# Ledger of designs, part 18: miniprotein binders against q53ft3

Target 1, 195 residues: q53ft3
Amino acid sequence: MFGCLVAGRLVQTAAQQVAEDKFVFDLPDYESINHVVVFMLGTIPFPEGMGGSVYFSYPDSNGMPVWQLLGFVTNGKPSAIFKISGLKSGEGSQHPFGAMNIVRTPSVAQIGISVELLDSMAQQTPVGNAAVSSVDSFTQFTQKMLDNFYNFASSFAVSQAQMTPSPSEMFIPANVVLKWYENFQRRLAQNPLFW

## First folded at step 12 (miniprotein)

Design he1
Fold by OpenDDE base, last read:
Structure he1 (fold): chain B 195 residues (1-195), chain A 97 residues (1-97)
Amino acid sequence: as target 1 above (195 residues)
Amino acid sequence: SDRERLIIKAKMAARWLRLALELARQGNTEAAKAAIEYAIRLLRRIEELATTPEEEEIVEQAIEAAQEALQLLEQGKPDEVEEILQEAIELLEELIQ
């Protein structure tokens, strides 16, 4: 029913069913993982009015599991990307997985999926910044990249009077870079997928 | 409360059985079987949560119906599954009330 993907690793398609309504994937070497994709395999849909709450669990300093709600998957949204790298220092939330003493090796985290009624899911609040809104994350990354580039380039800006003659080098006016930046931002704002 | 849990699981089980029925109608036998299996797991949990003889009887009948439906699908008789699944759904609806 569910799949789990970490970049650079094999896809997991066999979740362990730990309860009548709960599934778990193990994530070894979780400290190296930035993002995880959870998706439906397409073999069996959710029943009408049901979906999956996606949780992340990692061992705390005491070896106890810390569970956090990442987000949701549904028939209408059968896949989602979650950022987990920043959660490793977060506080635990209420979770349906109970004191499942899953004998965890210290290096193994878990993705848990709880199959629930949609009405119940609506009452849950995911941890902040876990859901990589594909559009928002892309936009944010792009914006950060652009800002980084602009800041880098502008740090080398000199007036004509400050220029050292270098006949073998070509120079680009700072205004060209700024114009490009502004145009790109405008396009991005109009359509994040303009590219 | 245990009663609240029972009701929630009963609702979920009914939804899985409804899905199974639809999948069976569509000729997706494998998915229908899987849906029934999920429902049965929920029903078993409901049985554990039941506190009255009436609840126990209803759940038992629903399990029996679901198992029969599963067997019929395995036998390649999807046309006979609809009535049985509908019965199981109705039983669960009685339990929720």
Scores: ipSAE 0.746, ipTM 0.920, lowest interface PAE 0.6, mean pLDDT 88
Fold by ESMFold2, last read:
Structure he1 (fold): chain B 195 residues (1-195), chain A 97 residues (1-97)
Amino acid sequence: as target 1 above (195 residues)
Amino acid sequence: SDRERLIIKAKMAARWLRLALELARQGNTEAAKAAIEYAIRLLRRIEELATTPEEEEIVEQAIEAAQEALQLLEQGKPDEVEEILQEAIELLEELIQ
């Protein structure tokens, strides 16, 4: 029903069912993983009114699992990218895998999926900075990249009075970069997919 | 409480069986069988949570109906599962007061 993908690794399509409503994927060498993709294979949808809560688990210094809610997958959002690199030292959150999974969670990280009623999922809050919407995260990343580029380019700006002739160099007015930046931000805000 | 947990799992099992019915009507027998298998796992958990003879009888009948539906799909008889799945769904709805 579910798949799990880490860049540079084989896709996993055979989740281990650990309870009537809970599925896991093992993540060996989890400290080298920055992002994970969780997706529905498309072989069977969720029933209407149901979806999946996605968790990340890693062993703490005592070897005990620490579970953190990453976000959700549903029929309307059948795949999601999650950033896990900042979570490996974080604190646990409330989760449905607690006592039921304690004896079966070795000192290896896991992705857990809990199949639940949508009403139950609406009351849960993911750990901050974990959930990554492909459109929203791309827009946010692009905006930060544009801000960084503008700040970097502006640090090299010179006024016309400060210029020394250099026939091997070409210059652009700083206002051109600003106008491009403002126009690009406007287009992204109106249509994040305009490219 | 055990009653509240039973109701939640009964709602989930009923939703899996409703999906199985729709998939069987579409001729998607393999997905329908998978949905019934998920429902049966939930039903066995409901069996553990049941505390009254009425609850135990209802869940036992729902398991039997779901298992019979699964056998009919394995035999290539998807047209014959509708009444059996509807019976199982009605039994689960009785558990959901």
Scores: ipSAE 0.698, ipTM 0.896, lowest interface PAE 0.9, mean pLDDT 79
Fold by ESMFold2, look of step 17:
Structure he1 (fold): chain B 195 residues (1-195), chain A 97 residues (1-97)
Amino acid sequence: as target 1 above (195 residues)
Amino acid sequence: SDRERLIIKAKMAARWLRLALELARQGNTEAAKAAIEYAIRLLRRIEELATTPEEEEIVEQAIEAAQEALQLLEQGKPDEVEEILQEAIELLEELIQ
């Protein structure tokens, strides 16, 4: 349902579900990270009236987690950029994650997403100036996801001269993927919220 | 209190099931199954919070309905889930009231 992106690293698309309504991404070597992007994959939206509170956690000098509220993602704001470089020595915030009985190493932080009713989220206050998000950020991240998929799919392309008969398998011509990519990209540029 | 927490989770579960119904109507079977699975996780937590026989009975019935809906979707029968999903949603609305 969620993705997590750090510049120079592979996109994470498989959050660990740690409770019925809570999801976590691990961030190893977190001290080298300045910004984190949290976004909805688009495979399933939040139900009407619900959204996600986004938290950042790092271990203190004793290895105990310190959690801070960064901001929110919703169907209306499905991606957000959070600056975390100034948070790594701060005081923790109230949060719903508690102790998860997970052994933490000194260099591993976490992004936590708590799926909640919007009414509950409206009463929460993020740590100051952590969120950096806009419609342009949503478009940028969607474009990066499109490029990632296209490059992956294209890495498996073969010419018809290179194919062997495989009557039990289905194939998609590479130009179909390219046409889809170009059409989606054009529509995204015209209206970032079309989908 | 446990009752207040139960109500919050029941509202969330009902919203996941309403989304599942809409997704099934649109033919998005895989997303509908995922929404039901999220609802079931919430329902299992509600089961732990239930303190009266009435609450326990309602939650048990809602879980059974959600599991039946999931099985119908796995069988490729999205047109057949509407009634059972509506039943599960009504059970949750009863818990909330």
Scores: ipSAE 0.684, ipTM 0.891, lowest interface PAE 1.0, mean pLDDT 80
Fold by OpenDDE base, fold request of step 21:
Structure he1 (fold): chain B 195 residues (1-195), chain A 97 residues (1-97)
Amino acid sequence: as target 1 above (195 residues)
Amino acid sequence: SDRERLIIKAKMAARWLRLALELARQGNTEAAKAAIEYAIRLLRRIEELATTPEEEEIVEQAIEAAQEALQLLEQGKPDEVEEILQEAIELLEELIQ
């Protein structure tokens, strides 16, 4: 019914059902994870009037699980991206998972999905900054991509005096890259969806 | 309260059974089976939460109906499932009142 994806890892399509209405994915080495995608597989929809509350659980300093509500998945929104890297120092929230007899390794976090009535879900407030706003995340990603490219390109910059004559090789002046970068930033600031 | 939990789970079970019925009508037998299985799990929890003989009887009948529906789907008889699922839903509606 549910899938879980971490970039650079195999997709998980088999959640452990820990209760009649609760599913769990294990996330090994969770400290290296920035974002998690939770999605419906499309095999079975939610019943009408139902959805899934998505929680993140990590061990506190005492090894006890701290649960935080990340957000929701529904038939209308069958996938969501969550930033979890900034939540690792957050306070626990009320959660429906109770005491789970799951063998816990300190390096393993969990994604929990509680299947609930939509009316009940509406009463819950996700932790701040977990839901990746599509626009802000995109802008941040784009900016980071641009910065990465600029840094990479500039690392190869040499003065004319340092150049080895190579008539067959094409060279791009560093100022061209800078101008492109500045122009792109300006366009992005004007319209994040200009592309 | 336990009563509130019972009612919530009963509502959920009914919704799963309704979904199963719709899926069965569509010919999605595998998904229908899965939906029924979810409902049965909820029903078992409801049985544990039941406090009166009447509630216990209603839940037991609903479980039996759901199991029969599941068996019929496994036998390739989706046309016979609708009436049984409807009965189970009605039982749960009675429980919610």
Scores: ipSAE 0.749, ipTM 0.919, lowest interface PAE 0.6, mean pLDDT 88
Fold by ESMFold2, fold request of step 21:
Structure he1 (fold): chain B 195 residues (1-195), chain A 97 residues (1-97)
Amino acid sequence: as target 1 above (195 residues)
Amino acid sequence: SDRERLIIKAKMAARWLRLALELARQGNTEAAKAAIEYAIRLLRRIEELATTPEEEEIVEQAIEAAQEALQLLEQGKPDEVEEILQEAIELLEELIQ
């Protein structure tokens, strides 16, 4: 139901469910990570009146997990960029992940998502400015998403000479994807917040 | 208290089942199945929190209804799940009260 994206890494779409309402993604080599994106895959929305609290966990100097609330994702805000570069030292926050069987290693952090009633989420305060990114960081993330989409779609391109008949499928000419990509880049350069 | 936690979990389970009902009506069978599976996991936790025979019986019936709905969706019978999902939701509403 969730995805997790770090710049320069493949997207993770297979969260480990660690409780009836809790999901985690592992972040190996977390010290090189400055921002993380948590988003809903679009396969299933939250039920009405529910959402997700997003946490970041890293091992302290003793190897014990330190959990910090980053912010939230909801049907109304299905993706969020969290800055974690400043969170790799400090006190934890109140969290629902308790003494759960969560994988711990010295160089692996975790992103945790707790699915909750919205009323319960309103009582929680995120750590610092984790959920707010600079305009430059948002623009960088958006450009990487565009590049990733274009590279993925173009990897399936074939010429008319290479095409095999498949009448049950719909096809899109590759130049349509390229045109969209170029137009979107232009709009983003003119106004990074146009959407 | 255990009763307060049970009520919260029951509210969440009911909301997952209401979503499953809507998804099934839209023909999104795979998402409807997933919503029911999340609800069942919550129901199993509610079973652990239950402290009275009445609570135990209600949650057991809700699990059975949710599992039947899931089976019907797996059999390609989405038109038959509405009544069963409504039954499960009503059981959860009784548990909350």
Scores: ipSAE 0.709, ipTM 0.900, lowest interface PAE 0.9, mean pLDDT 80
Fold by ESMFold2, fold request of step 21:
Structure he1 (fold): chain B 195 residues (1-195), chain A 97 residues (1-97)
Amino acid sequence: as target 1 above (195 residues)
Amino acid sequence: SDRERLIIKAKMAARWLRLALELARQGNTEAAKAAIEYAIRLLRRIEELATTPEEEEIVEQAIEAAQEALQLLEQGKPDEVEEILQEAIELLEELIQ
């Protein structure tokens, strides 16, 4: 139902369901992550009157999870970009292992999604500046998603010389995909929110 | 309170079943099954929260109706789920009162 994307990493599309109304994604090496995208896959929409509250969890200096509300996804806003870099700094970052040098500690954060009634979500307040609506960051992420799709689709390309008859199949000329890709990039540059 | 939590989950389950009904009408059988499965998970939790014999009986009937709807969809009978899903929704609405 949900996907989670970090720039430069493979998209995660298989959330772990941890309760009847709660889903999680693991984020290993979370300290290197500045932004995360949470989105609906489109396989099943939310029922009317429902949506998802999105949380970020990281271990504190004692290894205990700290959960913070980032924002929301809904049928009307099915994807959102969240900045988490500012949430990882501050208290609990000082410990003697940094002075020892060459210390490796595994660190895993989580993105949690709680499926709730919209009325319940309206009573919640995200941490400040977590939801990022920066046009520059959105455009950069969208461009990377476009490149990922184009590279994936292109991996299936064959020339007419390589093609064998397959009358039960439909084919899309590679130029159609390229034209769509180029048109999308042009529209994105003109208005990052056109879609 | 357990009653307040039960009502919230019953509202959510009813909304999942209404979505399942709509998806089944549109011919999206796999999404309809998934919506029913989410509703059943909520109904199982409602069963744990139920405190009166009336609540327990209503939840048991709602679970049975949702499971029957799921079975009909698995048998390729989406046209036959509308009445049983509406019955389950009405049971949940009684539970909310």
Scores: ipSAE 0.692, ipTM 0.893, lowest interface PAE 1.0, mean pLDDT 79

Design he1
Fold by ESMFold2, fold request of step 21:
Structure he1 (fold): chain B 195 residues (1-195), chain A 97 residues (1-97)
Amino acid sequence: as target 1 above (195 residues)
Amino acid sequence: SDRERLIIKAKMAARWLRLALELARQGNTEAAKAAIEYAIRLLRRIEELATTPEEEEIVEQAIEAAQEALQLLEQGKPDEVEEILQEAIELLEELIQ
């Protein structure tokens, strides 16, 4: 039902269902991640009157999860960009020896999605600055997403010499991806808010 | 309380079943089946929260109805699921009251 995108990484489309109404994506090496995109795949909408609360979790020094509300996705807003770089404080730097070697190394964070009634979601307040807060942040995240998409699509490229007939599959010419990439960058340079 | 949590989950399950009914009417069988599966997961949790024999009986009947609807969709009989889904929704509305 959901996808999760981090710049420079493959898109995750297979959330782990951890409860009847809760879904999780793992984010390994989360300290290198500044933004995540959470979106609906489009195969199944939310029922009327329902939506998704989006959370970020990282392990504390004891390995216990710390959950913070980032924001929401709904049928009316099916994708959202969240800044998580300001939420990763306290890892290892809170004890007197700096980076203390602990037997349980905290290295994996999670994005959680809780499917809820809209009335329940209206009473919740996200942490500040989790959503993209400025044009500079949006432009930086968008550039990283563009690089990710181009790298992803180009990894499927085949040359004419390498092509084998496969009538059950659809293909796109590599120059279409390049044209899209160049056009999108041009539009961003002209107006970072064109979308 | 357990009763308040049960009511919230019953409202959510009913909304998933109403979506399933709409999707089945539109011929979107795969999405309808997925919506029913989400509703069944909520119903299983409602079953754990139930504290009275009346609540237990109602949720068991709702699960059976939802499972029958899912089976009918898997058999390619979407025209036959409307009555069964309506029955499951009415059972959930009884739980909420």
Scores: ipSAE 0.694, ipTM 0.895, lowest interface PAE 1.0, mean pLDDT 78
Fold by OpenDDE base, fold request of step 21:
Structure he1 (fold): chain B 195 residues (1-195), chain A 97 residues (1-97)
Amino acid sequence: as target 1 above (195 residues)
Amino acid sequence: SDRERLIIKAKMAARWLRLALELARQGNTEAAKAAIEYAIRLLRRIEELATTPEEEEIVEQAIEAAQEALQLLEQGKPDEVEEILQEAIELLEELIQ
């Protein structure tokens, strides 16, 4: 029914059913994972009025599981990408998984899916920034990339008086970089997919 | 409460059985079987949560109906499962009331 994908790893299509309404994927070496994709396999849909609450669980410093609600999957949204890298130090949320007698190795986290009534799901609030809006994440990345480039380029800025003559070398004025940056920012703000 | 959990699970089981019925009608036998299996697992949990003989009997009958439906699907008789699944759904609806 469910699949789990981590980039650079084999897809998981066999969740462990730990309860009548709960499924779990193990994520070894979870500290290296930035994003996880949870998706329906398409073999069996949710019944009408039902969906899946997606949780992330990792062991805290005491070895106790910390559960966080990432988001949801439904027939209308059969796949979702979640950022989990920033959650590894977060606070736990209420979760339906109770005390699972799963002997957890410290390096193994879990993705849990709780199959629930949609009405119950609506009462739950995912942790902030876990759900990757494709557009928002792209915009954030692009902004970080732009800032990084500008900072890098600016660090090499010198005055004409400070320049060592190099007749064979071409130079680009810093002002050109700034203008490019400003123009790109404007375009990005207008349409994140302008290219 | 246990009663609240029972009701929620009964609602869920009914929905799975309804899905199974629809899938069977569509000729998706494998998916229908899986849906019934999910319902049966829920029903087993409901059985554990039951506190009255009446509840236990209703759940037992629902399990039997679901199992029969599953067997019929395995036998390649999807046309015969509708009535049985409907019966199971009605039993669960009774349990929820």
Scores: ipSAE 0.744, ipTM 0.918, lowest interface PAE 0.6, mean pLDDT 88
Fold by ESMFold2, last read:
Structure he1 (fold): chain B 195 residues (1-195), chain A 97 residues (1-97)
Amino acid sequence: as target 1 above (195 residues)
Amino acid sequence: SDRERLIIKAKMAARWLRLALELARQGNTEAAKAAIEYAIRLLRRIEELATTPEEEEIVEQAIEAAQEALQLLEQGKPDEVEEILQEAIELLEELIQ
């Protein structure tokens, strides 16, 4: 029902169901993560009047898991980017010898999604400014992805004067890649959520 | 209280079943089955929260109706699920009071 994406990592589409109304994604090495994307896969919507509250969890100083509300996903907002960098451990103070900064531990955090009635969600307040505008943020993410693809593909382009034919090798003119890039950009500008 | 938690979960289960009914009417059998399965998971939790014989009987009947609807969809009979899904929804509304 849900997916979870971190830039530079494989998308997760198989949430662990931990209760009848709760789903979890594991985030190993979460200290290197600044943002996570939580989205609906599109195979089944929420029922009318329901949505998802999105939480971030890590153990507190007593070893107790702390669930912090990041924001929401709904049928009307089926994808959202959440900033988690300000919620990581070590946000308190550290002494000059920083033992926690020297000792590397496997940091395992979780993204939790609680499926709830919208009325229940309206009474909740997310922590700080964890939520980021989904339209603007997805446009920026997609633009960075398109720029990276274009730059990568263009680095392999060979002009006709530089061509060295090989029967086992195929070539793509750079203009074809540019046309794909421009078409994708136009579609994204028209509907930033078409993906 | 257990009664308040039961009511919230019953409202959620009913909404999943209404979605399942709409999906079945649209011919989206796989999504309808998934919606019923989510409702059944909620119903099993409601069964744990039930404290009176009346509540226990109603939730047992709702589970049976939802399981029958799921079976009909698995058999490729989406036209036959409307009445049994509406029966399950009415049982949940009765449970809410």
Scores: ipSAE 0.648, ipTM 0.882, lowest interface PAE 1.2, mean pLDDT 76
Fold by OpenDDE base, look of step 12:
Structure he1 (fold): chain B 195 residues (1-195), chain A 97 residues (1-97)
Amino acid sequence: as target 1 above (195 residues)
Amino acid sequence: SDRERLIIKAKMAARWLRLALELARQGNTEAAKAAIEYAIRLLRRIEELATTPEEEEIVEQAIEAAQEALQLLEQGKPDEVEEILQEAIELLEELIQ
């Protein structure tokens, strides 16, 4: 359902589902990360009236997790870029992940996505400066990230005849990825701020 | 409160089931299955939050309906899923009242 991408790193498409409505990506070496892209894979949309609240967690000086709301993803805004480099000094707030025992490793941050009703999301206030606001920089960055993702995904593409049986794994057809890419490019061209 | 949480999750589950119905109609069987599975996970949580026998029964019936719908999709019978999903949605609506 969700993907997470850091520039210069492999795309993550397998979030850990930690609750019925919560997903987590691990971000190793988070101190070197400036921006994170969270996006819908396009396989399953949100139900009508629902979206995802995106949180960032890092360990504080005591090693305790500090969660901060970065922003949102929705069917209308299926991807978002967040700047996380300046968030390391923030104070923690109440968050939906607080009750979960998530195993944490030093130097590993987490992106959490909470699937919620849109009405509930509207009552939440993201931390300041997390959203990338520069249109030109945003477009260029997004394009690079998209290309990175496409190149990564396509590198694993095999024909059906080349596939080895792996019943425990799910496969996404290459044409689905391409279609998603093309649709995203089209939307980006029409409105760089569609997300 | 637990009741508030129950209601919120029930609303969410109903929305997932409605999405599943739409996806099934569109012929997107795999996405429909996933949506149903998501709803079932929510329903299991609702079951844990239920405080009355009546609530427990409603949730159990909704789970059964959702599971049946999932089985029908596995069998390649998307046309038969609509009625069952609608039943599950109605059960959840009853729970929300």
Scores: ipSAE 0.650, ipTM 0.884, lowest interface PAE 0.7, mean pLDDT 84
Fold by ESMFold2, last read:
Structure he1 (fold): chain B 195 residues (1-195), chain A 97 residues (1-97)
Amino acid sequence: as target 1 above (195 residues)
Amino acid sequence: SDRERLIIKAKMAARWLRLALELARQGNTEAAKAAIEYAIRLLRRIEELATTPEEEEIVEQAIEAAQEALQLLEQGKPDEVEEILQEAIELLEELIQ
């Protein structure tokens, strides 16, 4: 029913169902992850009046799991991008996964999805700065940032005839920036969350 | 309390079964089966929460109805599931009362 995507990794489409209304995805090497996308696969919608609360779990300094509410996925908002890089030092929140006594490695983070009545979800407050725009708006934002950087960098381009030797300074050839820009665009078109 | 938890899960199970009915009417048999399977998992949890003979009998009947509906869909008989799904939904609504 759900998918989970981390930039540069294969999409996960087979959540582990750990309770009648709870699903998890494992995130190994969680410290290298900055954003995660949670989305509905489109195979089955939520019933009317229901949706999903999305949580992030990471081990604390003692190796114990800490759970934080990231936000929600619903029929009206079927995909969401969550920034998790700033949450790795955050405080835990109340969560419905506390009864899960499943053996797991302390070095693996998890994304948890709790399927609930919308009334239950309306009273919950996600941790600050976790939610980001939809995948489409994320791609548009990223493309605008990419264009902005390239235009800025290219405005400083000079030809070899225009250069004055300056041995104390470091320079980057303009074609290196162009190749990076072109490669980034290609990869973004293939997978908006590759980075 | 166990009764309050039972009611919440019964509401969720009923919503899954109503979705299954709609999906079956649309010819989306695979999604209808998935919705019934989610409802059955909720019903199994309701069975654990039930504390009275009346609650136990109602949930047992709802499970049997949902399983029969799932069987009919697996046999390629989606036109035949409406009555049994509606029966299961009515049983769940009785649990909620």
Scores: ipSAE 0.667, ipTM 0.887, lowest interface PAE 1.1, mean pLDDT 80
Fold by OpenDDE base, fold request of step 21:
Structure he1 (fold): chain B 195 residues (1-195), chain A 97 residues (1-97)
Amino acid sequence: as target 1 above (195 residues)
Amino acid sequence: SDRERLIIKAKMAARWLRLALELARQGNTEAAKAAIEYAIRLLRRIEELATTPEEEEIVEQAIEAAQEALQLLEQGKPDEVEEILQEAIELLEELIQ
């Protein structure tokens, strides 16, 4: 029913069913994981009015599991990306997985999916910044790309007095690049899809 | 409360059985079987949560109906599954009242 994907790793398609309504994926070496994708396999949909609450669990300093609600998957949203790298020091939230005596190796985290009524899911609040908004992610990526380009280009900037004449080369004033950068950022801020 | 949990699980089980019925109608036998299996697991939990003999009897009948539906699907008789699943759903609705 569910799949789990970590970049650079094989896709997991066999969740462990730990209860009548709960599924778990193990994530070895979780400290190296930034994002996790949880998705429906498409073999069986949720029944009408049902969905999945997605949780992350990691062992604390005492070896006790800390569970956090990441977000949700539904028939209407059958896949979601979650950032888990920043959650490793967070406080635990209320979760339905109880005291699972899972012999946890310190390096293994878990993704838990609780199949629930949508009405019950609506009452739950995910931890902040776990759900990756596609729009926000795009904007952030674009901004990083722009910054990278600007930094790269600026590293080659020299004063006219420092220039060695090279008749075979064309030069672009640094101010042109800066103006382009500023204009692009302004447009991006106004409409992330302006292009 | 245990009763609230029972009701929630009964609602969920009914929804799985309804899905199974729809899948069976569509000819998706494998998915229908899986949906019924999920319902049965929920029903087993409901049985544990039941506090009255009446509740226990209703749940037991629902389990039997669900199991019969699975058997019929395995036998290649999807047309006969609808009535049985509907019975199971009605039993669960009675339990929720």
Scores: ipSAE 0.746, ipTM 0.919, lowest interface PAE 0.6, mean pLDDT 88

